# Ledger of designs, part 365: VH-VL binders against o27280

Target 1, 266 residues: o27280
Amino acid sequence: MDSMNVPEVLEIKRIVEESESVKTFIFSWDFRREVRPGQFVMVWDFRDEKPMSVSLIDPVRSEIGISIRRVGEFTDRVHGLSEGDLLGIRGPYGRGFELMGRDILLVGGGIGMAPLAALADEATARGMRVDALVAARTADELLFLDRLEAAGVNISTCTDDGSCGFKGFAHERLLTLEENHDMAAVCGPEPMMFQVMRILDERDVPAQLSLERYMKCAVGICGQCCLDDTGFRVCAEGPVFWSQELSRVREFGRYRRDPAGRRVPW
Short names: E, the ipSAE of ESMFold2; O, the ipSAE of OpenDDE; V2, 0.75 times the mean of E and O plus 0.25 times the DockQ between their complexes.

## First folded at step 16 (VH-VL)

Design He12 (framework fv_bamlanivimab; at its last look DockQ between E and O 0.78; V2 from the best seeds 0.72)
Fold by OpenDDE, look of step 16:
Structure He12 (fold): chain C 266 residues (1-266), chain A 119 residues (1-119), chain B 107 residues (1-107)
Amino acid sequence: as target 1 above (266 residues)
Amino acid sequence: QVQLVQSGAEVKKPGSSVKVSCKASGGTFRSYGISWVRQAPGQGLEWMGRIIPRFGRTNYAQKFQGRVTITADKSTSTAYMELSSLRSEDTAVYYCARDDQYEGHFDPWGQGTAVTVSS
Amino acid sequence: DIQMTQSPSSLSASVGDRVTITCRASQSISSYLSWYQQKPGKAPKLLIYAASSLQSGVPSRFSGSGSGTDFTLTITSLQPEDFATYYCQQSDDTPRTFGQGTKVEIK
């Protein structure tokens, strides 16, 4: 087994509170092990293990950040940790985003903004013009606005309840925005991504989308994250997919499989 | 562009309390914190504590724990620092500053509030 | 607590001089180090963050370097408006702590 598959026990250097339900945990990282926006790591709290997206990549400080939303027992435990506490990290895994062109559009919903925040940093560092559509249920759930603004990103917000920005869904807001982007990166609730992808396809904007599925091994062996018809493994061939690839995935935007392998509608 | 405007100078007796306000204009707090830093006459800067108004989360320097209370009102974009049991040694200019959670630097700063404690 | 020690406490310089101020942390703070300029009767002004990142609007004659425990603020060519007190500040741990300050005076 490759050394990258053995969890490295790391100290939490810093905890950033992004929202009431989201925290970013910062770790020292040896960048001899390359990590790209869109890739994920397996986080181990010595009891359970879960895949988490990398939301911060800082080669200057030799640090990475992992943003975690509090949604269950595992994340409850992790959110109870303090700076100086330990976690196991293995990875990174999966295919990350590829940047192309001059102008990029980021469309993110909720915790889906995590990998996009990292991508935004890279894109702006490269001198790209970055527009970001940031969506959430409420204003208090909007993530990474300050980071994005500081990086020079042009931000547009939308919330389900209209508490900030456009009242409505991301795809509705997208219909009112410019079409002159060279590429788009999308991450969020799958129904959102599905609608956004359709719009981008109509506009002939190349798009990459990051999928979320139940993952167990993260190394393409167990098959738990396999997508129907194609056999794509989200942990190996993804989690970032081109829109052309997802067009072949029947279940995309329609259903997912639970830990028991049963189809669960979105 | 965010600006921080603090309340006016205060003159207090020993044993009393002072409450200084810091209002953000030109924007909201969002995910930023507000740190309070004081500076005694002719002395350096001393961090007192921080609040993240969005969550109400606070951190205090041990030196001031039990004596300082930092609060925030999101609806008015105003942070407050209350210091009780005032002593002559608490005579200082008190600053509020926007606190970046990632970087930890302070920017911008309020104009400062002079607090004089004398009998 | 992390102690920040600046050197020197004061220095005299002339316009056009190269000025170097050092800040040493009692333990490693990675790059969580900021520099501030303060003039009499005014609030501190952020110059450098993340050890070496120049704050927007700050002249390029200011620069920061260092990592771990040793950091340096450099003014390549001192200007009349640069006579002030400078502070380093660590944000690696709580409580946040400042250096004692370095006063740059006219020679």
Scores: ipSAE 0.679, ipTM 0.867, lowest interface PAE 1.0, mean pLDDT 94
Fold by ESMFold2, look of step 16:
Structure He12 (fold): chain C 266 residues (1-266), chain A 119 residues (1-119), chain B 107 residues (1-107)
Amino acid sequence: as target 1 above (266 residues)
Amino acid sequence: QVQLVQSGAEVKKPGSSVKVSCKASGGTFRSYGISWVRQAPGQGLEWMGRIIPRFGRTNYAQKFQGRVTITADKSTSTAYMELSSLRSEDTAVYYCARDDQYEGHFDPWGQGTAVTVSS
Amino acid sequence: DIQMTQSPSSLSASVGDRVTITCRASQSISSYLSWYQQKPGKAPKLLIYAASSLQSGVPSRFSGSGSGTDFTLTITSLQPEDFATYYCQQSDDTPRTFGQGTKVEIK
């Protein structure tokens, strides 16, 4: 299975504008390499390589979509590309979400909605009822609303500045939502996920959370994505973890590590 | 429930330009695109180009490149298509249509704007 | 540009008939295919998207099938209101292109 570690050079088939800062890049994909919601890929622009969320998984059309937020030099260069341009993709990597029951709650902050959009498609295709709490700092940064609505997802929004939906943080909005879900899937800023996890745990809602950590190899060899105290590798044992797995992790919600391995508070 | 309402019919001389408007009624464009499609009398449908009004991104069919300009004003939820250097073969009904970014189908359509080019 | 070829260019049928219209793409377009109905003097109306997905509010007698290069629109029991011209449209690539149309006349 050595080909999984070598980037495949793929043509950008289509670019979807999601927000001023987020684009989704769509590629043809050979699904002999299975892709599940919550897994990630390493995107190579022939200079640097970064982990990115898979937000669209369509085995019938043999396509995947990768959502990329403009945050720095690498993502600036990628955002400057056009349809027909090339990127290297290796993966997918990591453990994806597991669906259970009939009613799922998605809680996403910012770009964290990307893997949840892919999960929403799978859940609706299975006939599940899907509720999504979509959070951002402002209305202009809310992601995938039109796509989720078209899929029949029941959407609640919150924005830090109150420009759309509930004014406040995702966990504050969550306290005002229906409490009858069979499971939840959570992805976004780690402080948000920590607060949301505590509420869901108190409600006895099985929850899966997707973590981000610095990655270099993406296959668990280099140790850059390891969590304190457990040795869990986000790229191999995660990025999706059950809430009970994360309850054993001291650093969750507290620290991140830079490329040199140094602790950086959230 | 969003409707697309277009400007009224126009009669133009060869060599002039026409600018057709397309206004969202009962909502805004949101993140959808707006495509322009024309239909000459007794003929089929021909895609001219599109804009995604929220982001300003445009694409044009090669046939119209250099003659068509598609713009939008987000504050008024209105898209515009301007076709220059008009010829008699540009006589057609011009439609705007909401363009899904993922699927690329058109729904809804504007009512159409008849443009007649004659001397 | 992806060329879309419809057949037949026109047909006559009676109320209750099963009508089949085909659309062929000059290259694979996966399932990025839509069908529209246009009545005289009116804008086109979306019937089918993604090759086989029925648009909301469209009667169930309409169905679409196919993938790749060959696609079919079927009306299983033609009604008087189905007199119209039907167009296929691909959305796999830019420019978006339409078939030349199929005029369905009710006998």
Scores: ipSAE 0.731, ipTM 0.879, lowest interface PAE 1.5, mean pLDDT 89
ESMFold2 (binder alone), look of step 16: mean pLDDT 92; pTM 0.943

Design He13 (framework fv_bamlanivimab; at its last look DockQ between E and O 0.87; V2 from the best seeds 0.71)
Fold by OpenDDE, look of step 16:
Structure He13 (fold): chain C 266 residues (1-266), chain A 119 residues (1-119), chain B 107 residues (1-107)
Amino acid sequence: as target 1 above (266 residues)
Amino acid sequence: QVQLVQSGAEVKKPGSSVKVSCKASGGTFRSYGISWVRQAPGQGLEWMGRIIPRFGRPNYAQKFQGRVTITADKSTSTAYMELSSLRSEDTAVYYCARDDQYEGHFDPWGQGTAVTVSS
Amino acid sequence: DIQMTQSPSSLSASVGDRVTITCRASQSISSYLSWYQQKPGKAPKLLIYAASSLQSGVPSRFSGSGSGTDFTLTITSLQPEDFATYYCQQSDDTPRTFGQGTKVEIK
């Protein structure tokens, strides 16, 4: 087994509170092990292990950040940790985003903004113009706005309840925006991504989308994250997919499989 | 552009408490924190604590734990710092400053509030 | 706590001079170091963040460098408005701590 598959015990250097339910945990990172926006790591709290997206990549400070949303027992435990506490990290895994062109559109919903925040940093560092459509249920759940603004990103917000920005869903807001980009990166609830992808396809905007599935091994062996018909493993061939690839995935935007392997509608 | 405006100068007796306010104008706190820093006459800067108004959980320097209370009211975009059991050594200018969680630098700063503790 | 030690505590310089102020941390703080300028009766003003990033609106004659434990603030050509006290501040650990300050005075 490759050394990258052995969890490295790392100290939490800092904790950034992104929202009431989301924290970013910052770790020292040896960048001899390359990490790209869109890739994920397996986080181990010495009891359980879960895949998490990398939301911060800082080669200058030799640090990475992992943003975690509090949604269950594992994340409850992790959110109870303090700076100086330890976690196991293995990875990174999966295919990350590819940047192309000069103008990029980011469309993110909820915690889906995590990998996009990292991508935004890279894109702006490369001198790209970055527009971001940031969506959430409420204003308080919008993530990374200050960070994105500081990076020079042009932000448009969308909330389900209208508490901030456009009232409605991301795809509805997108329809009101006439400008086309060289490429788009999308991450969020799958129904959102599905609608956004359709719009981008109609506009002939190349798009990459990051999928979320139940992952167990992260190394393409267990098959738990396999997508129907294609056999794509989200942990190996993804989690970032081109829209053309996802067009071949029947279950995309329609259903997922639970830990027991049963189909669960979105 | 965010500006921080603090409450006016205070003169207090030893053993009493002082509460200084810091109101943000020109924007919201969003995910930023508000740090409190004091400066005794002719001395350097001393960090007292921080609150992220959006979440309402403060952190304090150990030196002031048990004696300082930092709070925030999101509805009025105002942060507060209350220091109890005042001593002559607490005579200082107290500053609030916007605190970036990622970078940890302070910008902008309030204009400062002079607090004098004397018998 | 991380102690920040500035040197010198004070210096005298003339307009046009190159001024260098050093800040040393008691332990490595990566690049989580900021520099502030403070004039009498005024609040501190952010000059440099992330060790070397120039704050918007700050003249280019100001620059920061360093990493780990040793950091430097440089003023390439001192201007009349630059006579003030300068502070470094680490943001790697809590509590946040400042250097004791460096007073730049007119020679």
Scores: ipSAE 0.628, ipTM 0.850, lowest interface PAE 1.2, mean pLDDT 94
Fold by ESMFold2, look of step 16:
Structure He13 (fold): chain C 266 residues (1-266), chain A 119 residues (1-119), chain B 107 residues (1-107)
Amino acid sequence: as target 1 above (266 residues)
Amino acid sequence: QVQLVQSGAEVKKPGSSVKVSCKASGGTFRSYGISWVRQAPGQGLEWMGRIIPRFGRPNYAQKFQGRVTITADKSTSTAYMELSSLRSEDTAVYYCARDDQYEGHFDPWGQGTAVTVSS
Amino acid sequence: DIQMTQSPSSLSASVGDRVTITCRASQSISSYLSWYQQKPGKAPKLLIYAASSLQSGVPSRFSGSGSGTDFTLTITSLQPEDFATYYCQQSDDTPRTFGQGTKVEIK
């Protein structure tokens, strides 16, 4: 049994309220276990265990932040916790984002901004110019705007209802943005990511996209996170994939699988 | 850019209460907290508590637990601090300050509200 | 509660002097430390956050250093407008706590 595969019980050091539905939980972290933007951790509440996005990576303070959206019973229980309460964390797992060039575009929808906020911090620390397209259904669900602004990120917003920024979908706003980025990183609802990927491919912008699938083992043994057509395991070969890797996957943007392996629509 | 504008000075009797307002000018509270800090004459700074106005959840220093109430009205971008059971030792300048949820530093500060408790 | 102890409580200095003020936390606060300047009758003004990050609009003669329990504010060439009281503040835990202050006076 590998120490990476057994949850370490950690105290919640601080809770940041990001939106009505999203909180960031901050923990002390020993960075001998290095964490890269785009990798994930498994969070254990002593009843159930779910993969969660790392949104803050701070080796200087020895802290990580894990952003969690309230969507069901597990996340409702975690949102009910307070500073000083305990959670189990195992990981990190998966392939993170790779930075290249001088100019990066981030495209995030909803909670998908969490790993991109961590990437933005690293990119700005390297001296890259960072543009972020932050998308949500409403203004109240736009995440990390203050944090990104403080980091010097150039922010464009869009909301489905038009309550903030461009009224419409992320890919529609993207068509009106500058085309001269060296790379892009994309995370959000899979239908959004599919549309964004098409535009970026047409522009010859190298893009990395972060996928979400059901995970049980998180180390590539159980097969529950496999993609059709390719046999890629999201927990091992992903969750971050290059757009050319995803172009070979017919299920991307079309359907997903439940924990029993059954096909369900997005 | 954003400025915090506080209500005016007050003179109070022991045993009464005071309510100080703090209004964001040139913007809204957004995702920031608002902390309340007081300074007695010739003395240092003392944190009393905070609220995240968007979510309405206050947190209080133990010393003031039971005497302080911090609230916010999101629609008017105004936070309030009420201190009850006033004593002469509560004579101070009361500041509100914008409180970063991640770093916890205070910037900007309101101009301060002098509260004098005397019989 | 985390106690913050500043040294010295006051000092006298001349324009052009190098001034150092120290702040000690009763337990590690990582780099969750800020420095403020306060002039009589005015609200405090943020100088340094995250132990060493200079706030926008603050002159570069101010600098902060330290991590864990020991922190230092340095003014490399004291100017007439720098005669004030300086406070450190920790934000690692609640309640937020301040040092007792250091008054910098003209010699």
Scores: ipSAE 0.673, ipTM 0.848, lowest interface PAE 1.9, mean pLDDT 89
ESMFold2 (binder alone), look of step 16: mean pLDDT 92; pTM 0.947

Design He14 (framework fv_bamlanivimab; at its last look DockQ between E and O 0.83; V2 from the best seeds 0.74)
Fold by ESMFold2, look of step 16:
Structure He14 (fold): chain C 266 residues (1-266), chain A 119 residues (1-119), chain B 107 residues (1-107)
Amino acid sequence: as target 1 above (266 residues)
Amino acid sequence: QVQLVQSGAEVKKPGSSVKVSCKASGGTFRSYGISWVRQAPGQGLEWMGRIIPRFGRAKYAQKFQGRVTITADKSTSTAYMELSSLRSEDTAVYYCARDDQYEGHFDPWGQGTAVTVSS
Amino acid sequence: DIQMTQSPSSLSASVGDRVTITCRASQSISSYLSWYQQKPGKAPKLLIYAASSLQSGVPSRFSGSGSGTDFTLTITSLQPEDFATYYCQQSDDTPRTFGQGTKVEIK
């Protein structure tokens, strides 16, 4: 098979500015290595390596897009790059989203909309009806709205400060939405996902949620991405989990882990 | 639907500058870019550069580097193109057009601004 | 810069004819190709984007095809309002570049 554990050095073909803090980096990609919405890649800037979600999957053009939020030294350096510059990419890794039914609800918070944008493209291409609840702290942090609109997605927005759409949290807006979906896909801050999951479970809506944990190897050997109580490795058995799988995980929504694997509060 | 409305025709002397405006009517630029494209009489279309008004970043065609400045005022939903050191071959209709960051096609276009450079 | 070459430079056709215009890129541009119609004294109008996607409000008699370096705009059953100049444009790389145009005249 392919050696997906060795980074391939790829040229940045195009950079799309999504917000003040988020850019999408587009690369040529050989789709003999299939990529599914919800999978991730490890991005290497020749100094450090970090997991990033795939937000654009275009096998017709042989392109993928990786959306990166500027949050620290690694992402600051990557955001300083230009088209034509190089990055190492290994993957894809992990379990992606599964589509079912005719009507799907997407619930995304912040950068969590990245894998959901890729899923929305696939769902609309299959002829599904797609509703998206896009959440952020402020209007300026709402992601992918123009792209989702162009794809025919029905968009609802919410912002913590009320600057766009519903004022409040994603789960509060969800309570006011129609309950007519065959499935849901959720990605964003873990506290948001926990609250959204509880509502969807009460409504008996099948839900898949995408988690982030600290990763080192991305192939399940080092144990840094393990969930307590289940032995699940986010890099191998996830990052996308069904709601019922996560309901058995004590740490989900309750705490996070630092790079050394130690519990820290949210 | 958003429309792009440009400033009126200009008659300029060689060596001077012209500044053309492009205002969004019925909306804002959002996250789209605004490209500037010119067309000399009886000739084809020539891309000059682009700005993403929300973020203020501009790119220029090499031919115009150093002579063209593209700016935007997000508060008024207006983009500007300034061309300096005008020459008679700069006589053209100057268009602004909304530029998709992913696809790169142009839609909609402004109505055009005729600029005549004559002594 | 990616050079875009259209052919023919002009053509004459009758109402009802099938018209084909070609566009060749100097290197592969995947499907990053758009077609525009321009009538005298007017701004260009987008017809086709992504090589084959029909813009909203454009009659279905217009279609686009191709990928890589060779692209075609087809007008089936030409109408009097289709008298215009047609341009292709690539968006694979900066600077964005246009073909030199194809003038379509009705006999």
Scores: ipSAE 0.738, ipTM 0.875, lowest interface PAE 1.4, mean pLDDT 89
Fold by OpenDDE, look of step 16:
Structure He14 (fold): chain C 266 residues (1-266), chain A 119 residues (1-119), chain B 107 residues (1-107)
Amino acid sequence: as target 1 above (266 residues)
Amino acid sequence: QVQLVQSGAEVKKPGSSVKVSCKASGGTFRSYGISWVRQAPGQGLEWMGRIIPRFGRAKYAQKFQGRVTITADKSTSTAYMELSSLRSEDTAVYYCARDDQYEGHFDPWGQGTAVTVSS
Amino acid sequence: DIQMTQSPSSLSASVGDRVTITCRASQSISSYLSWYQQKPGKAPKLLIYAASSLQSGVPSRFSGSGSGTDFTLTITSLQPEDFATYYCQQSDDTPRTFGQGTKVEIK
């Protein structure tokens, strides 16, 4: 088996508190193993394993950051860890984002901003103009605003309760924004992504979207993350998809499958 | 542009407590922290602790643990540093500074608060 | 704790001189190093962060370099307003720690 499939035990170098429920864990990384924004890693706490997005890629410091939202038993345990503690990391896996053009729009919701934050860093480093629409339920749940601003990203915020920025959903805010982007990258709740994709398609803006599905193996074998009709494996052919690819996925924006393989509506 | 304005100079007796405030103007703390750094007369800089006002949790240097309390009020964009059981050695200028969680550098700084502990 | 050792503790220089200040960490800090300038009666001012990134508004005559344990602050051509005390600071570990300072005095 490829060495990339064996978890490497790494020490948590730093922990950044992004929000009340989100922490970024920073690790030393050997960049002989290339990692791209949009790819994910499997995080192992020696009891369970979960896929997590890479939110920081720093080749200069030889570090990566993994942002984790506290949502269950596994993430509860991980959030209880301290700097100096150990985690197992294997990967990276999946297809990441591809940058094209001069002007890019990022649309992110909640923890979906994690891979987009990494993408923003790369895009700005390349001299691209980056606009970011950052959405969350409340102001306190908005992620990575300081990082994005420091990187020179033009930020627009959107909150469900109106506590910050536009009151409403990301797709509603998007309708009020300019249409002069060469490409878009989208990540967040699937209903959000579905609506955003429709708007971008109408505007003829090429878009890439990162999907989230239940993943077990991360290597395209178990089939737990297979998308209906197409047979796309989110861990192998994704998690980043072009809008044209997702247009062929019947379940996109409608339902997902739980660990038992049952359809669960969004 | 964020600016930090601290409370005025304090003169305290040994054994008493002092509470210094640091108010942010021109913006919010967002995800930034507020670090407290002191400087004794003619001496270098010493980090005391940090709070992330958004979450209300603080970290302290071991030297000051049990004696320093750092708090924040998000509604007023104000951070506080309280130091108890004051000693003559605590005579210093106390600074608050915005703390970047990723980079860890401090910018901007407050103007400083002189605290004198004398009998 | 990570100890930061600056060298020299003080130096005398003239306007136009090239000034170099070094900072050594007791362990590798992966470029989590900042430099500050402090003038008497004033708060420290950030000059360099991330070992080599120039803070906005800081003159280009200031530069930082280094990685791991050894770092350097350089002033290519000292100006009258540059006479001050300089501090390095690591942010790799908690507690945050500073160098003891380097006082740059007029010769």
Scores: ipSAE 0.674, ipTM 0.861, lowest interface PAE 1.0, mean pLDDT 94
ESMFold2 (binder alone), look of step 16: mean pLDDT 92; pTM 0.945

